# VH-VL binders against Large ribosomal subunit protein uL10m (mRpL10), part 78

Target 1, 224 residues: Large ribosomal subunit protein uL10m (mRpL10), of Drosophila melanogaster (Fruit fly) (q9vpl3)
Amino acid sequence: RGKINIQRPKAPHYERARVVAVTQPKYPELPKAKSCFKTRAERTQQQQENPYNEIIAREVRNWLDHSRLVAFFHLSSITADDIFRVRVQLHKQNLHLKSYGSKIIEQAVKNTRYEAIVPLFHSNHCIVFSPDPEKTAALLRIVRRVPQMVLLGGIVEETMLSRNQLVAYAQMPGLHAVQAQLVQTLSQAPGHLIQQLQAHQNSFVQVLDVHAKNQMNEETPKST
Short names: E, the ipSAE of ESMFold2; O, the ipSAE of OpenDDE; V2, 0.75 times the mean of E and O plus 0.25 times the DockQ between their complexes.

## First folded at step 5 (VH-VL)

Design w11 (from v1 with light chain H31D; framework fv_imvotamab_arm2; at its last look DockQ between E and O 0.41; V2 from the best seeds 0.00; counts 0 for: pae E 4.1 > 2)
Fold by ESMFold2-Fast, scan of step 5:
Structure w11 (fold): chain C 224 residues (1-224), chain A 118 residues (1-118), chain B 112 residues (1-112)
Amino acid sequence: as target 1 above (224 residues)
Amino acid sequence: EVQLVQSGAEVKKPGESLKISCKGSGYSFTNYWIGWVRQMPGKGLEWMGIIDPSDSYTRYSPSFQGQVTISADKSITTAYLQWSSLKASDTAMYYCARLGYDSSLDYWGQGTLVTVSS
Amino acid sequence: DIVMTQTPLSSPVTLGQPASISCRSSQSLVDSDGDTYLSWLQQRPGQPPRLLIYDISNRFSGVPDRFSGSGAGTDFTLKISRVEAEDVGVYYCMQATEYPWTFGGGTKVEIK
């Protein structure tokens, strides 16, 4: 079900939405004179309902819905030459590397079965999509030579898998029926994907906490 | 059938802007990259750059970086090649071509002839 | 940049006879994924290029059996086993292994 639908002419109405024209008046006219400012909650909700963010979020949802293979990676600093080489090698295998902001990912997966992956995307990240789960072995072979990309987990035939489970899947027979059965079996193994994603995020938060504490301690006023 | 249809021939003066188009049909436009290739009169082929229409990721040849802009509008399945200020040396045939999953330029547009003269 | 050198520059051939075109790269075209990103294109007079061969030796859809590709590393060959009148045109090799992607200078196939 998660296949990329090549036959679908995708041209959502939202893609034609225009940017809001820059307003020049120093004195903007608002409907009510009681307040010219929205609360922080209202501004946050307005930003979350941004039409452009929703257009991109719909694209992400479409990739998730039409891909039978989705792989999640932490992405360290990488040169333009190296990312181009990797994207070309992946494209050759019908593997599509995409990078989206964490807010866009959150909007895309909100209220879906994949909402649990959101903590992963607070760090620099990328996602690889494919309609063909048999390409998992090719994906791992390519990424093995890219130390800047660290596999975190993925989704195969709509089942969430840890890194180790994806590696195991890649080494198994390439028949779709057998693969679907193996994916279900692997999803019952130790190493729950959500726990691994949370552990990775907690490790990153811990590093940030240590850095913040060092910064505060360094600048802390002295008390006798 | 897979087709790439390019805009018609252009005759321009140096310093003018230009935007030519390449419309894809018969396939999922966002699943394949579009490359641009220049062929100067009586000369061979030169790769200019490429775009992934799904996220607008672009990569230019060093000779064309800063000289042209490649873009795409997936809502109308169209890729573009644009100049802010044309030079006489830009006179050439320009081709768009799809990058297939064999990593070869597999389907080509008919070409757009751009003539820049004073 | 990888330089792609084609020989000969022109190949006059009698109808029904074989033609051979060589392409030599300044560096190996084997990428880090183990694949070789070499293709061959045909450009008939007044027409856009057309893909003939990809990955050294694989014929693209609709390409006649008389076309074949071979080679490895830096030396590649396109062969036409029995040249037909419609095969007149310029043939280009292309590499997509290393950025920037580059084409050979072209070989003109003519009937004598």
Scores: ipSAE 0.817, ipTM 0.935, lowest interface PAE 0.6, mean pLDDT 82
Fold by OpenDDE, look of step 6:
Structure w11 (fold): chain C 224 residues (1-224), chain A 118 residues (1-118), chain B 112 residues (1-112)
Amino acid sequence: as target 1 above (224 residues)
Amino acid sequence: EVQLVQSGAEVKKPGESLKISCKGSGYSFTNYWIGWVRQMPGKGLEWMGIIDPSDSYTRYSPSFQGQVTISADKSITTAYLQWSSLKASDTAMYYCARLGYDSSLDYWGQGTLVTVSS
Amino acid sequence: DIVMTQTPLSSPVTLGQPASISCRSSQSLVDSDGDTYLSWLQQRPGQPPRLLIYDISNRFSGVPDRFSGSGAGTDFTLKISRVEAEDVGVYYCMQATEYPWTFGGGTKVEIK
């Protein structure tokens, strides 16, 4: 009586194997929970339809519309402590650092003048908002100390600026300074005109004086 | 005028949950952070944590991490401090305060007295 | 954590006389930008704290000129040139240079 090897049962006779194969209860494949096989695309689409995303998108739009300075940054690996420090520093300047998902940004700027910013948000990113464009210099100063934040570009006074342009903007004198310079320049213009007019008059008077002196010298009879 | 108005005094038992509120008015609520400060009876001030109401970014003091939850509803310009399970040791005055741009707590709520007694 | 130590714990003062409160930090409160985030708070009996001084020496709006702040690095002082009856209360220093932000233990100002 051959020891039934329980560990390696002999394959049943082919006929028995066929019967066993046919009689195996076909458990209905549990409907693959549609949720598990939702393609990344389908999940993304469902996320797009999330009412919450709409709310956040609206918020982003609101920030964009009310900000005169918007700066876009790539975020590399940054610690929570470092983020907090940066946020506090920015807060001191009335600068607001926000981070949104790329999809939310896409939804927020869709069919708007800001649609061109979408390519900037393919990676980890953050946005800094400010109502004051004069804070650009302060922003850049703060961010320079944070190597994990890389400036990508920005929007100043509704104008899209490259990284370099934003840096250049930050280096420009304030509007008031420029205005003051303009006023100074304009105020000098009349002075210069007056000087030129006076110079001609003075020259004329000098010529006349020389002529008069010469005439006087000719009229002095050499009293020999 | 900038004002922070906190919810009224609370008397609770150990193990109960509690949420107290701080409503800001007279300023742009989303532009300023709100901090929470604990003052136990007869003791000094203790920093608990801070929240940016604009995006609900929150940072707790290590001593209070996991002990409380700070939140905000910007739509009603209100910040919250909540406990899931109160302890007798939570008996204290709790203040909310606005963080100014100079990193000072420039405006304070009137305080909420929380009493936890069996 | 930065420990803020205030001295004295209690300061009995005669009306019209000056008062001085010291606050010492366990480490420098100067940040990488050279800024020092030290503030002074006043808490009158039964009232919430009130900001007096920010950034070491700047008086907050509505604060009388008899209050002045000074100091640098780790040592800070709040001075009251002429103590008035309304100045009775507990005074706290606060640092916001490093997180977590911390308060001093408080100094009780009382009238003799």
Scores: ipSAE 0.840, ipTM 0.933, lowest interface PAE 0.6, mean pLDDT 88
Fold by ESMFold2, look of step 6:
Structure w11 (fold): chain C 224 residues (1-224), chain A 118 residues (1-118), chain B 112 residues (1-112)
Amino acid sequence: as target 1 above (224 residues)
Amino acid sequence: EVQLVQSGAEVKKPGESLKISCKGSGYSFTNYWIGWVRQMPGKGLEWMGIIDPSDSYTRYSPSFQGQVTISADKSITTAYLQWSSLKASDTAMYYCARLGYDSSLDYWGQGTLVTVSS
Amino acid sequence: DIVMTQTPLSSPVTLGQPASISCRSSQSLVDSDGDTYLSWLQQRPGQPPRLLIYDISNRFSGVPDRFSGSGAGTDFTLKISRVEAEDVGVYYCMQATEYPWTFGGGTKVEIK
């Protein structure tokens, strides 16, 4: 007869991360050693009394509001050295890896359109934020080499995307490609450049808008 | 534009505590990591450690692990380097530097001279 | 730890002449992602270091064209095509491929 801890997912590197970040402020969450001693009412009260929960939740909301790319991952057991290397590789691409407790995520997205992300955080997880949505391809390339991180989905330009939709988005040309086309056209003719800029910009925006709206507002038809 | 402004020079006695600061401006403070570099008098540069100000994730050089504390307060865009008990051997110039996206130290503070003498 | 060895330790040079600074690492600086994280810093007398070159050969913004970087693997070179009076100082290479990140011992460039 084993014990079932469905409500408290295990964090295999929790102790390792604490040692590495000895001077870093702790994310508010229940200690592993004490979680099995408390009643549900005491756990709820303890979480509400922790002053870090609200501060960290505001930080998460700020990141969500100011990031044009957000990606959600399941995180398996990983060494301190491996996670540091991943964080450095992501940072080089203006990608910022973070981890938060599910209660903090719930507080951060309460009364927002992003409330749907809360179920993703009931297990071991991490989030990658970036102001640069064109970095989606770089993100996927980096994490492909990290089997401990499994993509669950993401948010691009305030639109929630599935794993497959995010992968498809990563294959679209970036702003630099559009800007390069503008420079090339300018070298040929000024009047043609104005037309091309407006057409390409509108086409790119329209593709993203249609794709994003269909994913948010339309259900995939189900066959009988 | 991007600036890192460090706190002023310090003259301390052995055994005293000290916390020096590095204030960033002209950029999104939480989007870049801050590293600390020591330069002993007449010597080269030594890597001390790094902090991600967004969540205070830190990584120390092994030779400085347990010797200093690196921290940040994102609300005032400031990183810190702290000693609980200074030694005469801590006399040095201390720089903060921003880690750019190319994994280089692209902007540097002016330095804080710490002098520890009896 | 990766040891970064710079030569020469001191480089007296005549104004307008080229200077060449070498940096050798104790192991390859090519990371598993295929990138090489080698940069060059300049520290003028009485000043903090400043970034000159990143990713072996890319000049940082505001760095004059007379500075160039090259190299691969374990051997890297910073060249100043025509040394000017403002180039006096100590130059450091730095690697960010393997933690802890390390610096070369420095090369002092001075005018003859």
Scores: ipSAE 0.306, ipTM 0.649, lowest interface PAE 4.1, mean pLDDT 78
ESMFold2 (binder alone), look of step 6: mean pLDDT 94; pTM 0.957

Design w12 (from v1 with light chain E98H; framework fv_imvotamab_arm2; at its last look DockQ between E and O 0.51; V2 from the best seeds 0.00; counts 0 for: pae E 3.0 > 2)
Fold by ESMFold2, look of step 6:
Structure w12 (fold): chain C 224 residues (1-224), chain A 118 residues (1-118), chain B 112 residues (1-112)
Amino acid sequence: as target 1 above (224 residues)
Amino acid sequence: EVQLVQSGAEVKKPGESLKISCKGSGYSFTNYWIGWVRQMPGKGLEWMGIIDPSDSYTRYSPSFQGQVTISADKSITTAYLQWSSLKASDTAMYYCARLGYDSSLDYWGQGTLVTVSS
Amino acid sequence: DIVMTQTPLSSPVTLGQPASISCRSSQSLVHSDGDTYLSWLQQRPGQPPRLLIYDISNRFSGVPDRFSGSGAGTDFTLKISRVEAEDVGVYYCMQATHYPWTFGGGTKVEIK
């Protein structure tokens, strides 16, 4: 069976390059050309584009800042009917599918911790925004039925997550309850926090001790 | 609270252009889609199309594809429906409506009556 | 296109009596996500439409509980348990499951 490097290069090299781009905050300068000359047309085109692109980029920045869930997808060829169906399904779940040019996204994330997302937009793509991080499971369920959309990774609560991390996040039950408990715990006085950690540590040791005693008994099963 | 306010009634001649507006207020304009619905005199409702104001994604009913243009200006929270060349058959009441998260048209504008005299 | 057939075309009703409006679609309205995107609208004389019911049976905010929706698949019903004078108008079903979105032809409710 032949592996087509054009469509799917060897996974470790491609995945390592993607991971490095995500984990290293740097300015989006990947579309870089060393040029000593700019023609008059290039300078005019650049000046013509910047004000409009900056307005749109500012709006994308606003979506990034106010969305607690952002997911990035590669988008294969898809019919107008299919993408409309998907957009309606996502909208029902307060998930907002959008597509922006790579240049606009690059401008939007300039000087932010999100600069690492720029390499994800080398090819056809789309982004899903939502104020509801608990909708990650619904997002993945909907997209599972849409092979034209391939998850690349995401941002949850301002934290960049790889594809696998986002899938794992979606499977965590009671996340809002856990997050609320964590915030409440961190807001308590330091002495109270230390006491709670000690109690949890003691409880964990007690459970392990009971389990170890059970394992000693089970390692020598009774014969009857 | 949520309100869609449309531009006033229009009387036009065939061949003229027209752009009518729908201004949303009391909600985050870019979080909801805006649909346009036609009601011809004495007739029912017809879906014309819809727009996501956040990225200007539009989808038209096949009956209206190429007949009208739907657009939005999110800086002034306004959606538009426009014709480049009106026909007498365009005489109708036109409503804008917001698409809610339940895939229903939950809030409606007051309507814009367009009269095209033949 | 999905055809939405409403019956009756006109429903004259005595005040305080129930009214029942039927909507039948030419195809199932169950979306691929398992939900059914079927809503009911009311248009009082001289007014824009307003949403009554979404997702078959959920009343929209501010809609009296005398309005109820039911149904599944291709067959849907809007019921008004006790018709009041303010309920006069035309009622439409709408589907948003299939492109293009379509409305029923309308049912006029009037007091006899």
Scores: ipSAE 0.463, ipTM 0.776, lowest interface PAE 3.0, mean pLDDT 79
Fold by OpenDDE, look of step 6:
Structure w12 (fold): chain C 224 residues (1-224), chain A 118 residues (1-118), chain B 112 residues (1-112)
Amino acid sequence: as target 1 above (224 residues)
Amino acid sequence: EVQLVQSGAEVKKPGESLKISCKGSGYSFTNYWIGWVRQMPGKGLEWMGIIDPSDSYTRYSPSFQGQVTISADKSITTAYLQWSSLKASDTAMYYCARLGYDSSLDYWGQGTLVTVSS
Amino acid sequence: DIVMTQTPLSSPVTLGQPASISCRSSQSLVHSDGDTYLSWLQQRPGQPPRLLIYDISNRFSGVPDRFSGSGAGTDFTLKISRVEAEDVGVYYCMQATHYPWTFGGGTKVEIK
């Protein structure tokens, strides 16, 4: 009686194989959890329809609308501790760091003047909001110490600025300083005009005095 | 005037859940973080954690991580501290405090006394 | 964790006399940004803590000028030039440079 090789069972006779094949319980294909096979597009669409996303999108819009300074950053690998530290530093300056999903941003800025920012959010990103545009310099100072945060651009006073433009903006004297300088310049203009007018008058008087002196010298008869 | 008003004193039994509140007023609630501080009877102050109400970003002290939950509802300018299961050792005064821009706790709630006894 | 050590534990003071409280940190409280996040809090009996001093030496709004803070690095001092009856309470130093933030053990100021 040949040792039944349990490891390599002889293929059953053709007829038996057919019966076994037919009698194999057709386990209903577990409904492929529609969730696992949802195309990226379907998942994206479902995410877009999430009421929660709408709420967050509205929040983002609110931040954008009420912020005079908005800065966009690429965020590389950063630790929770580092993020906390940065947030605290930003908080000290009334700067608010936020992170949103790209889809939320897209939804938030759709059909708005901010739609142009969408391409900036293809990777990990964070946004810093501030009601004070004068904090741009402070923001850049803080971020310079955080190599994981790369400035991409921003919005200042409703104007979209490139990275370079933001840096330039931060280096500019404050509006008040510029205004003061302008006022000073304008205040000097009349003074300069007066000086020029007076200079001409003074020059004329000097010439007349010289002429008068010369005439007096000619009239003094050499009393021999 | 900046004010933080906390919920009233609580008397609970071990194993019960509790959520206490801290309502901010007189300032922009979303612009300032709220911290929680524990003071056990006759003891000093202990930092528990902090929350940014604007996005509910939270950071716990390691000693309190997993022991409590800090949350906020910005719509009603309220921060929360909650326990899923109280212990007798949780008996303490709990203070909420606002984090100022100087990284100081500039305004404090009046405190909530939590008593956990069998 | 940063350990904040306050001395003395108790400070009995005569009215009108000065008081001094020391706070020492186990590590430097100078942040990488150059700032030192040290504050002093006052807790009167039966009341919540109140901010007195922030950033080592800055008086918070409404704080009397008799309170002053000084120090650097790891050593900090709170001084009361003339102790008044209303100054009775426990004083705490707090650091917010290193997480987790920590408090000193407190110094009880009492009137003799």
Scores: ipSAE 0.738, ipTM 0.885, lowest interface PAE 0.8, mean pLDDT 88
Fold by ESMFold2-Fast, scan of step 5:
Structure w12 (fold): chain C 224 residues (1-224), chain A 118 residues (1-118), chain B 112 residues (1-112)
Amino acid sequence: as target 1 above (224 residues)
Amino acid sequence: EVQLVQSGAEVKKPGESLKISCKGSGYSFTNYWIGWVRQMPGKGLEWMGIIDPSDSYTRYSPSFQGQVTISADKSITTAYLQWSSLKASDTAMYYCARLGYDSSLDYWGQGTLVTVSS
Amino acid sequence: DIVMTQTPLSSPVTLGQPASISCRSSQSLVHSDGDTYLSWLQQRPGQPPRLLIYDISNRFSGVPDRFSGSGAGTDFTLKISRVEAEDVGVYYCMQATHYPWTFGGGTKVEIK
């Protein structure tokens, strides 16, 4: 009964609005953290990385299976401008230079006939693919002018070839199919193939050593 | 049969991000590179950069390095050109074009007009 | 960067008459592989560019034989033997021998 009707007739509306505003609850929802959420987030991140690697590994297998020419190279330090120039020149010949991480290559070739190539990718590397094995001669002509790319070996018509065998294949116009059949027959022993690839890797070290010495000895004539 | 179809015209304000697309069809998308070329209103052609969709190898013109990002999604045969923050000077027609085995840009998209104004 | 200079800036020509466009590079466009990565593009009003010629003188698929390219080293020419109404547009030379790839400034072919 503390009514002030004669002094403030408009007060009830203002006082009511104020009281309603003060008594209406505002409940900000507090964030809740659950230990299980952290585990799920970690699993999600791991799953994202694993699917990506497997997809790229499948792509590498697809390139290996559908390319009639695959060449493996060690790649020493090369400028961005120079690698771009080389990639464009290769592209003009339907030759496709790709660079994949060693783990992806290992995943791609594990438990396949190509598993023997894994040691070739222990250091910096690149691979050239083509659907056309007749482009082997063009490939070797191009890389002859790119000292940073050193041929390690390759695969022609699904047959593993050492560097020397690949060079010989390139020099036999009109006999490529016959040469590939002959090499296929001779290289069917897995132990023999692995030894040839290891020897080729060692030969690459020798080539790098000779090349480095020739670069230091500027008076040494360069090939035309 | 070879076609490059680009996304539609864009009208943006300075500072906004933008990503335009170029969808290839009628050929093996991963076997050919995609280049991007800018043509400012009433001016000539400028090479921006190029991508190999098979491994996402990219190379930019020095004038565009750090200004744009070129990417590709081979699962949907689409190349992209992206800006993190547009400038009024980015107002231009943008073309995508395929690099043929003759080392020339052989097939071109219809172009995407990008207008950046306050 | 390689500078590609095109002359003339514009070329008004009568229907059926020949047109000639010059392109000059600031240095040789001969690649170490022996090829010259010089192409010519046509851009009709309101349309995207269209490849006409690659490697100096090779016509791209579907390009009429009235278009021909010639040249070597730093000097290149595009010729249209008998200009037709559909040939109106801007013509560009482009080099892909040296990074970054560069275009000529363009030559406008118009019917007088």
Scores: ipSAE 0.798, ipTM 0.920, lowest interface PAE 0.8, mean pLDDT 82
ESMFold2 (binder alone), look of step 6: mean pLDDT 94; pTM 0.956

